# VH-VL binders against q5c9z4r362to559, part 1

Every score and structure here is a prediction.

Target 1, 198 residues: q5c9z4r362to559
Amino acid sequence: KKHVKGLLNRLSEPNMASISGQLEELYMAHSRKDMNDTLTSALMGACVTASAMPSRLMMEHVLLVSILHHTVGIEVGAHFLEAVVRKFDAIYKYGSEGKECDNLFTVIAHLYNFHVVQSLLIFDILKKLIGTFTEKDIELILLMLKNVGFSLRKDDALSLKELITEAQTKASGAGSEFQDQTRIRFMLETMLALKNND
Unless a header shows other numbers, all headers, positions and changes below count from the first letter of the chain; antibody chains aren't numbered by Kabat.
F, E and O stand for the ipSAE by ESMFold2-Fast, ESMFold2 and OpenDDE, each averaged over both directions (binder to target, target to binder). V2 = 0.75 x the mean of E and O + 0.25 x the DockQ between their complexes.
Where letters were taken out, [cut] stands.

## First folded at step 1 (VH-VL)

Design n1 (framework fv_nepuvibart)
Fold by ESMFold2-Fast, scan of step 1:
Formats: C-alpha cells, structure tokens, sequence
Structure n1 (fold): chain C 198 residues (1-198), chain A 117 residues (1-117), chain B 107 residues (1-107)
C-alpha cells in the first residue's frame, strides 16, 4: 500500500530495475488480486492529475507497467488497461476540471508504444472519436497521433489510410458545426503527413 | 535437464531434529523462488515454506512457524529445510519445488521423514 | 486461510469417458488456481495454471475452466495413463492451499 506508493514516487530511469525488482518480490509475497489493485490505484493516483503530466514522468510510469506485464504476467497490464479505459470513458462522458482526460489518453498511447496493447485498440478508439467528431474529439485525435502516429503506420498502414479517409469524409459533412475549421484542417494535414512519411 | 534431488530424510523421535537438502541442476538456481511441500502418508499436499531467489523473503505455514527454517546456498545450487522440535504430525514425504509465481513446474522425487517413538 | 474443497474424493470411469472434477474456494481467488496430477509413488506434475492454461507438453484432452470461487477440471477421453490423484491449488494468497485431491481409477 504505502510501500508501493513510495516506490512509484521515487521512480526514475536509473532506478527502474531496482524498483521493478522490488515490485516483483511484493507480487510473490502478497495476493495477486491485492497487488494488481494496489499497483493500479497507485499508478492512477500518480498519472490522473488535473495538470498535464510531464511526458518523461508519464513514460516512466507506463514503462514500469510494461516491465511488470512481461516479467510478472500479462494480467498486470490487462488489469491496469481495464482501469484506465473505464476511467477515461467516465471522464470523457461526464467531464473533468482539468487535464485528467488528456493524461489518461496519453497513458493509453504509451501502453501501445511499450507493447502492452495492440494497434487494433488504438484504431477502435480513434474511429469512435471520428464518429462523434466534436472539437474535444479532434484535440484527442491530434494528441494520440502525436504520440503514436508513426508506430500506427508501421504496424498497420492500411488501417491508417482507412482512418484518414473516414476523417476526410466526416470533415466534409460536419464543417458547418465549427466556428473555425482551422483545427480540423490541421488534423487532416497531420494525418496526410503521417501517410506520406513526412 | 532440470533436476531436483532431495536428501536427509529418515526416522527421528518426537522432539528431535533433521535437516533436509535439495540439490538443483539444469537451470540457474539463483533466479528462482523455491518451496517445500509435504504429503503425509495417504493424505493430500500441504505447502510448508518458500524462499525468494535472493533469500531475503521467507514465509512459513503456521503449522511449522518457529520450528522449521528454510535457507538456500545459491553458490551450491542447494535448498535446505532445518526441522526442529519434530512432532508425529510432521511425518510426511517432503518435496522441494521450483516456484514460478503461478505454479510449481518442477518437483523433486521427495524424501520421507518419519517421526515416531 | 483459503479453504479449497474438491469433489468427488474418488471416481471410477472407463477409457474414453469424460471425467469432471470440481474445486471450490472459500473466497474469491479470481483465476489464480492450478491443477496437478500425481501418480502413485511419484511427485505431482503441473497440468493447468491460471485456471485454464495448459502447461507445455500436457495433452489437449486436459482442460480447466472457472473463475472466482468455482472451478472445473476435465479429462476428455480418459486414457489408461491418466490413473492418478488430481489436486487443485490456489496461489492468490499465502499460505498456498491445496484441495483434498480426487483419485481417478479406470474400471
């Protein structure tokens, strides 16, 4: 409990191996259900903040999850992912005061970057955002593409092309709903740059 | 090939002591947690104790706490169980087993400990 | 301690039969349950881990299912070499605890 939170508070690149090793020993000493609940709660507390989390600190926390996912077991990553997705859905639908939604979305992006989740999940999320296509959805799409766009192209260029086509079709029909189409244009330009290897 | 070989079992009187050894080969012993599991004649399996790969984390079943001591020597690829104040109910075949966190994938053939007067 | 209740304590079946063994935990253990096979005079062998995952080298006729408190182990098409006692084991919490065992004999 307090021990797990203490380890996460001290987490940095130089001590990653030491901290992951200590967590592995805790998993052996305690029930897996309790450890998964404790680790997920501590990570959510660290990562889901009202202010935007520094990218390096976010990456370090998600990298720790990836290490434990591969050394302790796939249920570690699966448990954390389920909690993150459920929290994201709730904040997305009902709102938040700050950058909690952005932070959760960045966690999902890095779970993909560190091979805890597959590209199919990312494409599913992006397609749902394109379906609703609000100003907030456009910003989340841009945030995701900034973090994972080149990896998505490498993993599944055909699905990326399909996503871009869907976004273009949606943009042509929904432009009148926005006071300024500058952000939609920027998103489409970003998507085309990814497709064209720029 | 992974192999675990127990030794040190025998006949001992109540209140006596006995030391079991488990010799490991075919894998990097220092990378694994190790457990002792026992089975009384004609009865089921009972987990006794484990020790972490470094030896820093140890746990005992309540039935043996204060009487048994688990230890390891990674340089010799050996696991030990020091059994003191033995009771008739400690009579069992004692197995050492490699502990993967999610199961015991390799077991020794066991060594019989008989506590009788 | 988490109590593991295993049933039946023994059964007799014919070659080719479907055999089912059940295991019930006294509290929720998610899927943190293993199944072992022990032949007379030999050490136990891990067959199934995490309730439903088949250990490497174990024949596909063995399977496991369940989560929470209720678990089932099945042998589809019993073979003569399957004569053994089978044990469930939880690893959700210390101490690790085993079921009482089910002795499987061929008629």
Amino acid sequence: as target 1 above (198 residues)
Amino acid sequence: QVQLVESGGGLVKPGGSLRLSCAASGFTFSDYYMSWIRQAPGKGLEWVSYISSSGSTIYYADSVKGRFTISRDNAKSSLYLQMNSLRAEDTAVYYCARDLWYGFDYWGQGTLVTVSS
Amino acid sequence: DIQMTQSPSSLSASVGDRVTITCQASQDISNYLNWYQQKPGKAPKLLIYDASNLETGVPSRFSGSGSGTDFTFTISGLQPEDIATYYCQQYDNLPYTFGGGTKVEIK
Scores: ipSAE 0.005, ipTM 0.468, lowest interface PAE 14.8, mean pLDDT 85

Design n10 (framework fv_nepuvibart)
Fold by ESMFold2-Fast, scan of step 1:
Structure n10 (fold): chain C 198 residues (1-198), chain A 122 residues (1-122), chain B 107 residues (1-107)
Amino acid sequence: as target 1 above (198 residues)
Amino acid sequence: QVQLVESGGGLVKPGGSLRLSCAASGFTFSDYYMSWIRQAPGKGLEWVSYISSSGSTIYYADSVKGRFTISRDNAKSSLYLQMNSLRAEDTAVYYCARDHYDFWSGYPLDYWGQGTLVTVSS
Amino acid sequence: DIQMTQSPSSLSASVGDRVTITCQASQGISNYLNWYQQKPGKAPKLLIYDASNLETGVPSRFSGSGSGTDFTFTISGLQPEDIATYYCQQFDNLPLTFGGGTKVEIK
């Protein structure tokens, strides 16, 4: 009896209010666990693709989660976040066929941009990536900073400064391990530009 | 009704080759990562290999790397393990198993087949 | 590789007893740990995933707890059909690794 997948397939900016209202009605008519499981499964299906998800479509799906998080309850956003982090961990450790890791990481970025998660989570993720500092990690760091760097500076400039210092220190010891340092250099330039209001 | 059925096991001499098959039914095979796990007689479990849903990402345990090849045919809902240069130490029951990677959960080995015995002996 | 150490290697208990098995990882694995049951002559069956979540269709007498490096698996009210070898397995990093197993027998 649930048409959640159909609603998400039709989701767009002009019908956002209508679709979120219909989902709110479904939450009133069904168990919270059942609705959270169904919604999260449908959203993950839409967002975890081998191809890079179009940015507008990604933002619309995460914005819907943010709306429901604020109207239905914080457990909606918490349930979705748990599924996203869990799937990201699995793909990060075991590998993926295409852009699934990038798409999930961008979902986390927009959950922060739309105030579902706090800056502390983003800093924890970035610190872990700096700790391991592989070529894959550098690209994920750049992807995150591109999406949330200015908001991180606004929310916690001191933690951002500490993160940048940690990255610089790690980079100075990594020269012999990387064949191409162009991306490391670009990451550091991006970080310094964020720190210095560029 | 999720089912995994292994076949192709048997007796083979050291240095020989054997190809194992795993027939899947009751779920959309092309959506799942698949693994091979083995168990030597009277011993514990050893993970051997996995393959991603499309077949593009593959991993092997160091003990079999260079000798075993994992592959899949999504149109036939089948998983394969080509075993070359077999050694007495490869004697084991070989299980195929499904990994839970269907958009919501990221844990491995949620369903197992019944296994097929491979005996490497002169 | 992440090494998984199970204790005890074997135990004997009576029907109705509370059975506890432990599993220790050589490094922190968060909650990325599964527990399996293997009955004689049969394939392993997933009982618990993510350290503490009961798989669908598994009796509630089975439970798991722990995080990081120390994990516990419990059978509350041992039944005759629970005679089996139990294995923990980490999936924090490749290769996937199993504990040595704990053989549970009825006295």
Scores: ipSAE 0.000, ipTM 0.476, lowest interface PAE 13.8, mean pLDDT 85

Design n3 (framework fv_nepuvibart)
Fold by ESMFold2-Fast, scan of step 1:
Structure n3 (fold): chain C 198 residues (1-198), chain A 119 residues (1-119), chain B 107 residues (1-107)
Amino acid sequence: as target 1 above (198 residues)
Amino acid sequence: QVQLVESGGGLVKPGGSLRLSCAASGFTFSDYYMSWIRQAPGKGLEWVSYISSSGYTIYYADSVKGRFTISRDNAKSSLYLQMNSLRAEDTAVYYCAREYFRSGYFDLWGQGTLVTVSS
Amino acid sequence: DIQMTQSPSSLSASVGDRVTITCQASQDIRNYLNWYQQKPGKAPKLLIYDASNLETGVPSRFSGSGSGTDFTFTISGLQPEDIATYYCQQYYDLPLTFGGGTKVEIK
């Protein structure tokens, strides 16, 4: 545990190959379950904090997961994703005062950016947020689009158009029953800018 | 001597395209994150895009997403910025800058290349 | 996006003066802040990194301090060659953002 934490604390782009190689050696020397539990715990500790995480530090950690996902096995990424989604669901339902929810959502965005998860998962999550359409949901939608909107359009422009249509329909249905429409309007403008290459 | 030299700037009409290049020398290019940073005439600095040392991680400012593409060729010690669908507000001096990993600071800059988008 | 506000936008001082520039982040960025000097017609140059560390080869009259949201950059004993625009820059989160700049002129 201490060894894995030490490796993550030293993680940087120039030493990524060395650190991933050392982790691969640990996977050969220990049970896959023990290593997945240890690695996931250490990564969650590093990435899920009350403060917003530096984006590049988070990207380094998610890139490491992507490397191990492709070199050690797909169960590495699957185990980490399961932990991230479970933690996100708990925080989303019960709330927190800090940026833990935002940080977890950003981890999911980078798992997509580094090809651990497919665009279908991102669209599924976004559609669920549009379905409930709370103030928090709108901010999470904006956070995701900020991180992956361009890639999402490139991967599946048709699904992006469908998402925008659902958001517009939901927004028009809210109408006079939604007290503050400023953030909804900003979200729709962001979506339309992505659709229209501006 | 360590240096970065930009090229490819010029006058282009709105909707046009330009490809900027940045040639690195005197250091191990493949060890460094690289960024493009621009400055409109008489205005401040605006970060445009970065690419990690291996090329695995790329990020764009919202103002250029979908129009600009950053890339690198470590074998040639070169950084590129493909700029499409150019707008008047893209008029600026474009700098390439070196960023050592986790530092987030730009310790080496090129001289800049001017891009003018005008009718 | 994290907004970086610099004060003042410009200032005039005499050679030998102590010059102070401030930079305020719209949210806590810890010590993830750098300071750059840009002389007229030239590319920016890194002076201070991680809020308070002096870059190699930079004169000791330049210093930085602060953490969280409030940061200060100081020139102790202003020299003629210090005429420039100074920028703060955060790297706590993407996109990377710069302050609006402070133009330093000699009277």
Scores: ipSAE 0.000, ipTM 0.450, lowest interface PAE 16.2, mean pLDDT 84

Design n6 (framework fv_nepuvibart)
Fold by ESMFold2-Fast, scan of step 1:
Structure n6 (fold): chain C 198 residues (1-198), chain A 120 residues (1-120), chain B 107 residues (1-107)
Amino acid sequence: as target 1 above (198 residues)
Amino acid sequence: QVQLVESGGGLVKPGGSLRLSCAASGFTFSDYYMSWIRQAPGKGLEWVSYIYSSGSTIYYADSVKGRFTISRDNAKSSLYLQMNSLRAEDTAVYYCARELYSSGWYFDYWGQGTLVTVSS
Amino acid sequence: DIQMTQSPSSLSASVGDRVTITCQASQDISKYLNWYQQKPGKAPKLLIYDASNLETGVPSRFSGSGSGTDFTFTISGLQPEDIATYYCQQHYSLPLTFGGGTKVEIK
């Protein structure tokens, strides 16, 4: 367990192959349940911090999960995803001291970028955020689109069009709850730019 | 052999302060999320505070927010709860507990508890 | 906050009986409910996590079921050592909340 945390603390692009190989060896020597629990706990500790995690460091940690998901077994990514979604739900509802929610959401984005999760999950999450449409929801939508928008268009352009239509309807429909619509306008412009390849 | 041992409880007057400690052994303390959970005499369980494995504070129950501070020292394998502005309703046995070795808030090991009595 | 309503508050049963305790959440918590046993003067012990999973070393006579808002904890064939107070706890979201407890005693 100390060994796994030590490996993650040294993780970088040049040593990714070495570290993933060492983790594969640990999976061969220990039960899958124990290794999944250990790896997920260590990754959550590293990735879910009060400050915004640097993009490169976040990408490297999620890429490691993707490598193990494809080399060791699909349960590695599934176990980690379940932990991430559960923590996100809790922090989203009750808040946190800093950027924990943003970091968890970025982990989900990169699980999609590295093919651990499918576009359907991302669209489901985005549609739920459009349903509630708070200021926080708009910022999370923008964060997700920044990280995965072009990949969503490539994977399922029709669902992206439907998402944009739902967002436009929500923004224009119900009346004047929002007085300053600058961030809503920026979100819609971002969505339309993605649809139009700009 | 996993062990959690609380200390620092005692009798204190309203408005006073106490610092609770929890000494962990038999596992890699720095890998686990930790909580304080309390139980008033003859009453049920009430979750008090939660701290990440890294030492980042996640949450406090509303009843203690602004008065209690959770912290940890991973080098010493120790968890702490600084309790200020104590009230009669804070009288309880205080347990430290570790998260089950997986990604959830289920507590597989608890200490024996330390009694805090707030009385004039 | 998610409110956990546990029933009954207490019950008396005979050795060998089937004992059922119910826990109701004020909102959908999916499967994220745990059950603990607390014997007098002792710390609580985890018995069931995520609604239906038996913790290692816990006798198979203990079981849990349910999802959403309604959950059940069952002791099949009550034993004398099962005299304790049992608590449900949701871990769907913070703050973590416990049920009020069910005291189980032998007739």
Scores: ipSAE 0.000, ipTM 0.447, lowest interface PAE 16.7, mean pLDDT 84

Design n9 (framework fv_nepuvibart)
Fold by ESMFold2-Fast, scan of step 1:
Structure n9 (fold): chain C 198 residues (1-198), chain A 122 residues (1-122), chain B 107 residues (1-107)
Amino acid sequence: as target 1 above (198 residues)
Amino acid sequence: QVQLVESGGGLVKPGGSLRLSCAASGFTFSDYWMSWIRQAPGKGLEWVSYISSSGSTIYYADSVKGRFTISRDNAKSSLYLQMNSLRAEDTAVYYCARDFLEWSYYYGMDVWGQGTLVTVSS
Amino acid sequence: DIQMTQSPSSLSASVGDRVTITCQASQDISNYLNWYQQKPGKAPKLLIYDASNLETGVPSRFSGSGSGTDFTFTISGLQPEDIATYYCQQYDSLPRTFGGGTKVEIK
């Protein structure tokens, strides 16, 4: 729908309530499948770009999803999450020209910050990245921790401790890798700072 | 309206070169990843290469790696496949196809050209 | 490379029959599978994406199912215009790979 894209183009903190209300009206007037497809497509077009997205702009778009997830129905957030995870998986596997992977990963982080997804999903993603432990993986781990580290500690300090132990164990085996050495150290320092309340 | 038109196929001797072109119209070419797929006479489909919307990410099937070069010109809405050191085994109809939209979660090749025949023979 | 094994290689059926084609991946590809139709002398056409989703404009008699390694494509009520070769294609990993194709003919 062209109207949905127009609403998203005008989205800002002061008009969030008005725009979410208009989208709720559209959900009442159209099939939920059509609205979920339209909304998800428009959000992906707005949030997934080759350039790194401004934090506030991305946060506002994900907050809108969270509002509709709670007011319209949980399938709104589920549909958007499925699209984001699929696109992230493809870009991660196939490569991208710019910051699309980073932007999608930040969307996942904010879905957690706004209570659309639970900490278990974030831990599963981080454990997978630690398992493969490439230069790209280390940067994604740092990006996620920057966005949600304190919330993860608050929600599940034990799982965070176990994650750090896995990262330390993996890092000890990869110590001879020149490309990642400095960034691996920085990642571990970041993790320890989170654990120690620094 | 949305269409892809291929050209540049023909008869070439082993060791020769050909450049295939694919002209896009009816959609925003620069938003899409693009693929080349080939089909030998009487045989099945074989994926050859893809290129990202900007042209920065490229992958080749092992059978053509080092011999073929995929490229694009977004200003001209055109996709290219430079084929060098051609072998009899490269004889096929070559299709260009519109791959996924840069920001979509949909990964089907939904628009295909009509194909252009490349025959490598002495 | 992920190998896609498609069966049968060919089949003959009557108008109105149910036609079933199978596709097996050499490793888990989740639901990252497409089905294409190629009519004689034409380019392939996308029919099904993500294992079970019908592409816009494609008749409802076509359907897909499956996940992981085993997938099925079905034509319910075969029509004369359905004479074609059908291909499955995975997009879980590079290189993308196609099944060998199933040629569907009318008796």
Scores: ipSAE 0.006, ipTM 0.546, lowest interface PAE 10.6, mean pLDDT 86

Design v8 (framework fv_vedolizumab)
Fold by ESMFold2-Fast, scan of step 1:
Structure v8 (fold): chain C 198 residues (1-198), chain A 123 residues (1-123), chain B 112 residues (1-112)
Amino acid sequence: as target 1 above (198 residues)
Amino acid sequence: QVQLVQSGAEVKKPGASVKVSCKGSGYTFTGYYMHWVRQAPGQRLEWIGEINPNSGGTNYNQKFKGRVTLTVDISASTAYMELSSLRSEDTAVYYCARAPLRYFDWLGYFDYWGQGTLVTVSS
Amino acid sequence: DVVMTQSPLSLPVTPGEPASISCRSSQSLLHSSGYNYLSWYLQKPGQSPQLLIYLGSNRASGVPDRFSGSGSGTDFTLKISRVEAEDVGVYYCMQALQTPRTFGQGTKVEIK
């Protein structure tokens, strides 16, 4: 449906209520399966770009999903999340030329910020990245913490403390063989600041 | 306004140690990394290392590892660089330089520099 | 280590004429954040280095708009649209993506 894509292309803070209302009406007029497929496809096209997406536009698109998730039904957010996670896993494993992986990861962060997903998912993702601990993983960890660190602390301070301990232990195993320790140190300092700051 | 003021020139013999200070003012000392950079006469700038005043965490250029120690005195808003086992090749102007740290962003550029401290190693 | 190479190393300029300095890195300085971790500094005779450009293209506070930085990845340029007497000195590029931080050799800008 070209109408859905048109609505997303115009999405902004001032017209959020109007656009979400129009999408709710479309959900009433069409099957949920067709609408979920159409909405997810349109959102992926808008959010998964080669260039880093502007922060406000990314937040607005994910906020729209959150509104529909709560007004239309949980299926809306679940369908979108499944597509995002699958695409992220593929790009993470096989690579891409641009910022598609970063944009997908930011979508996941805001799905948490807007209460579509729970902190358990975020901790599971971060633990996996700490397990592999590549340069790419460290940058993704930093990107996630930048977007959700305070909310993770508020939601589950114990799991955050455990995550930091795992990262410290993993970093201790990184020997003098690694010449560039700067980003690992910065990540650990960021984690400790989140744990200790009010 | 923001200032970094370094200690005065030093003359040392080979094998001695030197300790240079850098006092920050006009900003929150623990909010910024402090880096050390040197410049031998007529040569390029060379990075020595960095310290996070908030954590005390340090990272050194491998070339100086084992000879350099970076420390801070938070109450005095002062950073220190101590270089041991001095050689004539260590004759240089030594600079401290501040690097901004945003909430989750490490930016890595040096926005303010000290006036420099000439360390001469001779005889 | 990341090797930073500047050209030219010496740049005599007539006052009021433009100047351009190149900086090349042995590795890409484009970070996943979208920033290029490349900064430019000017060291005037007898003075400490001062920041001109940070994160590839951002002009530091107080720096005249005749200075501009451009480039991405491994190729960067500092341009001065109209060189003035106070612009004489040695210009250095620095990468901050990898440890150790490394500087170019410096480009000496002189009035001819």
Scores: ipSAE 0.000, ipTM 0.450, lowest interface PAE 15.1, mean pLDDT 84

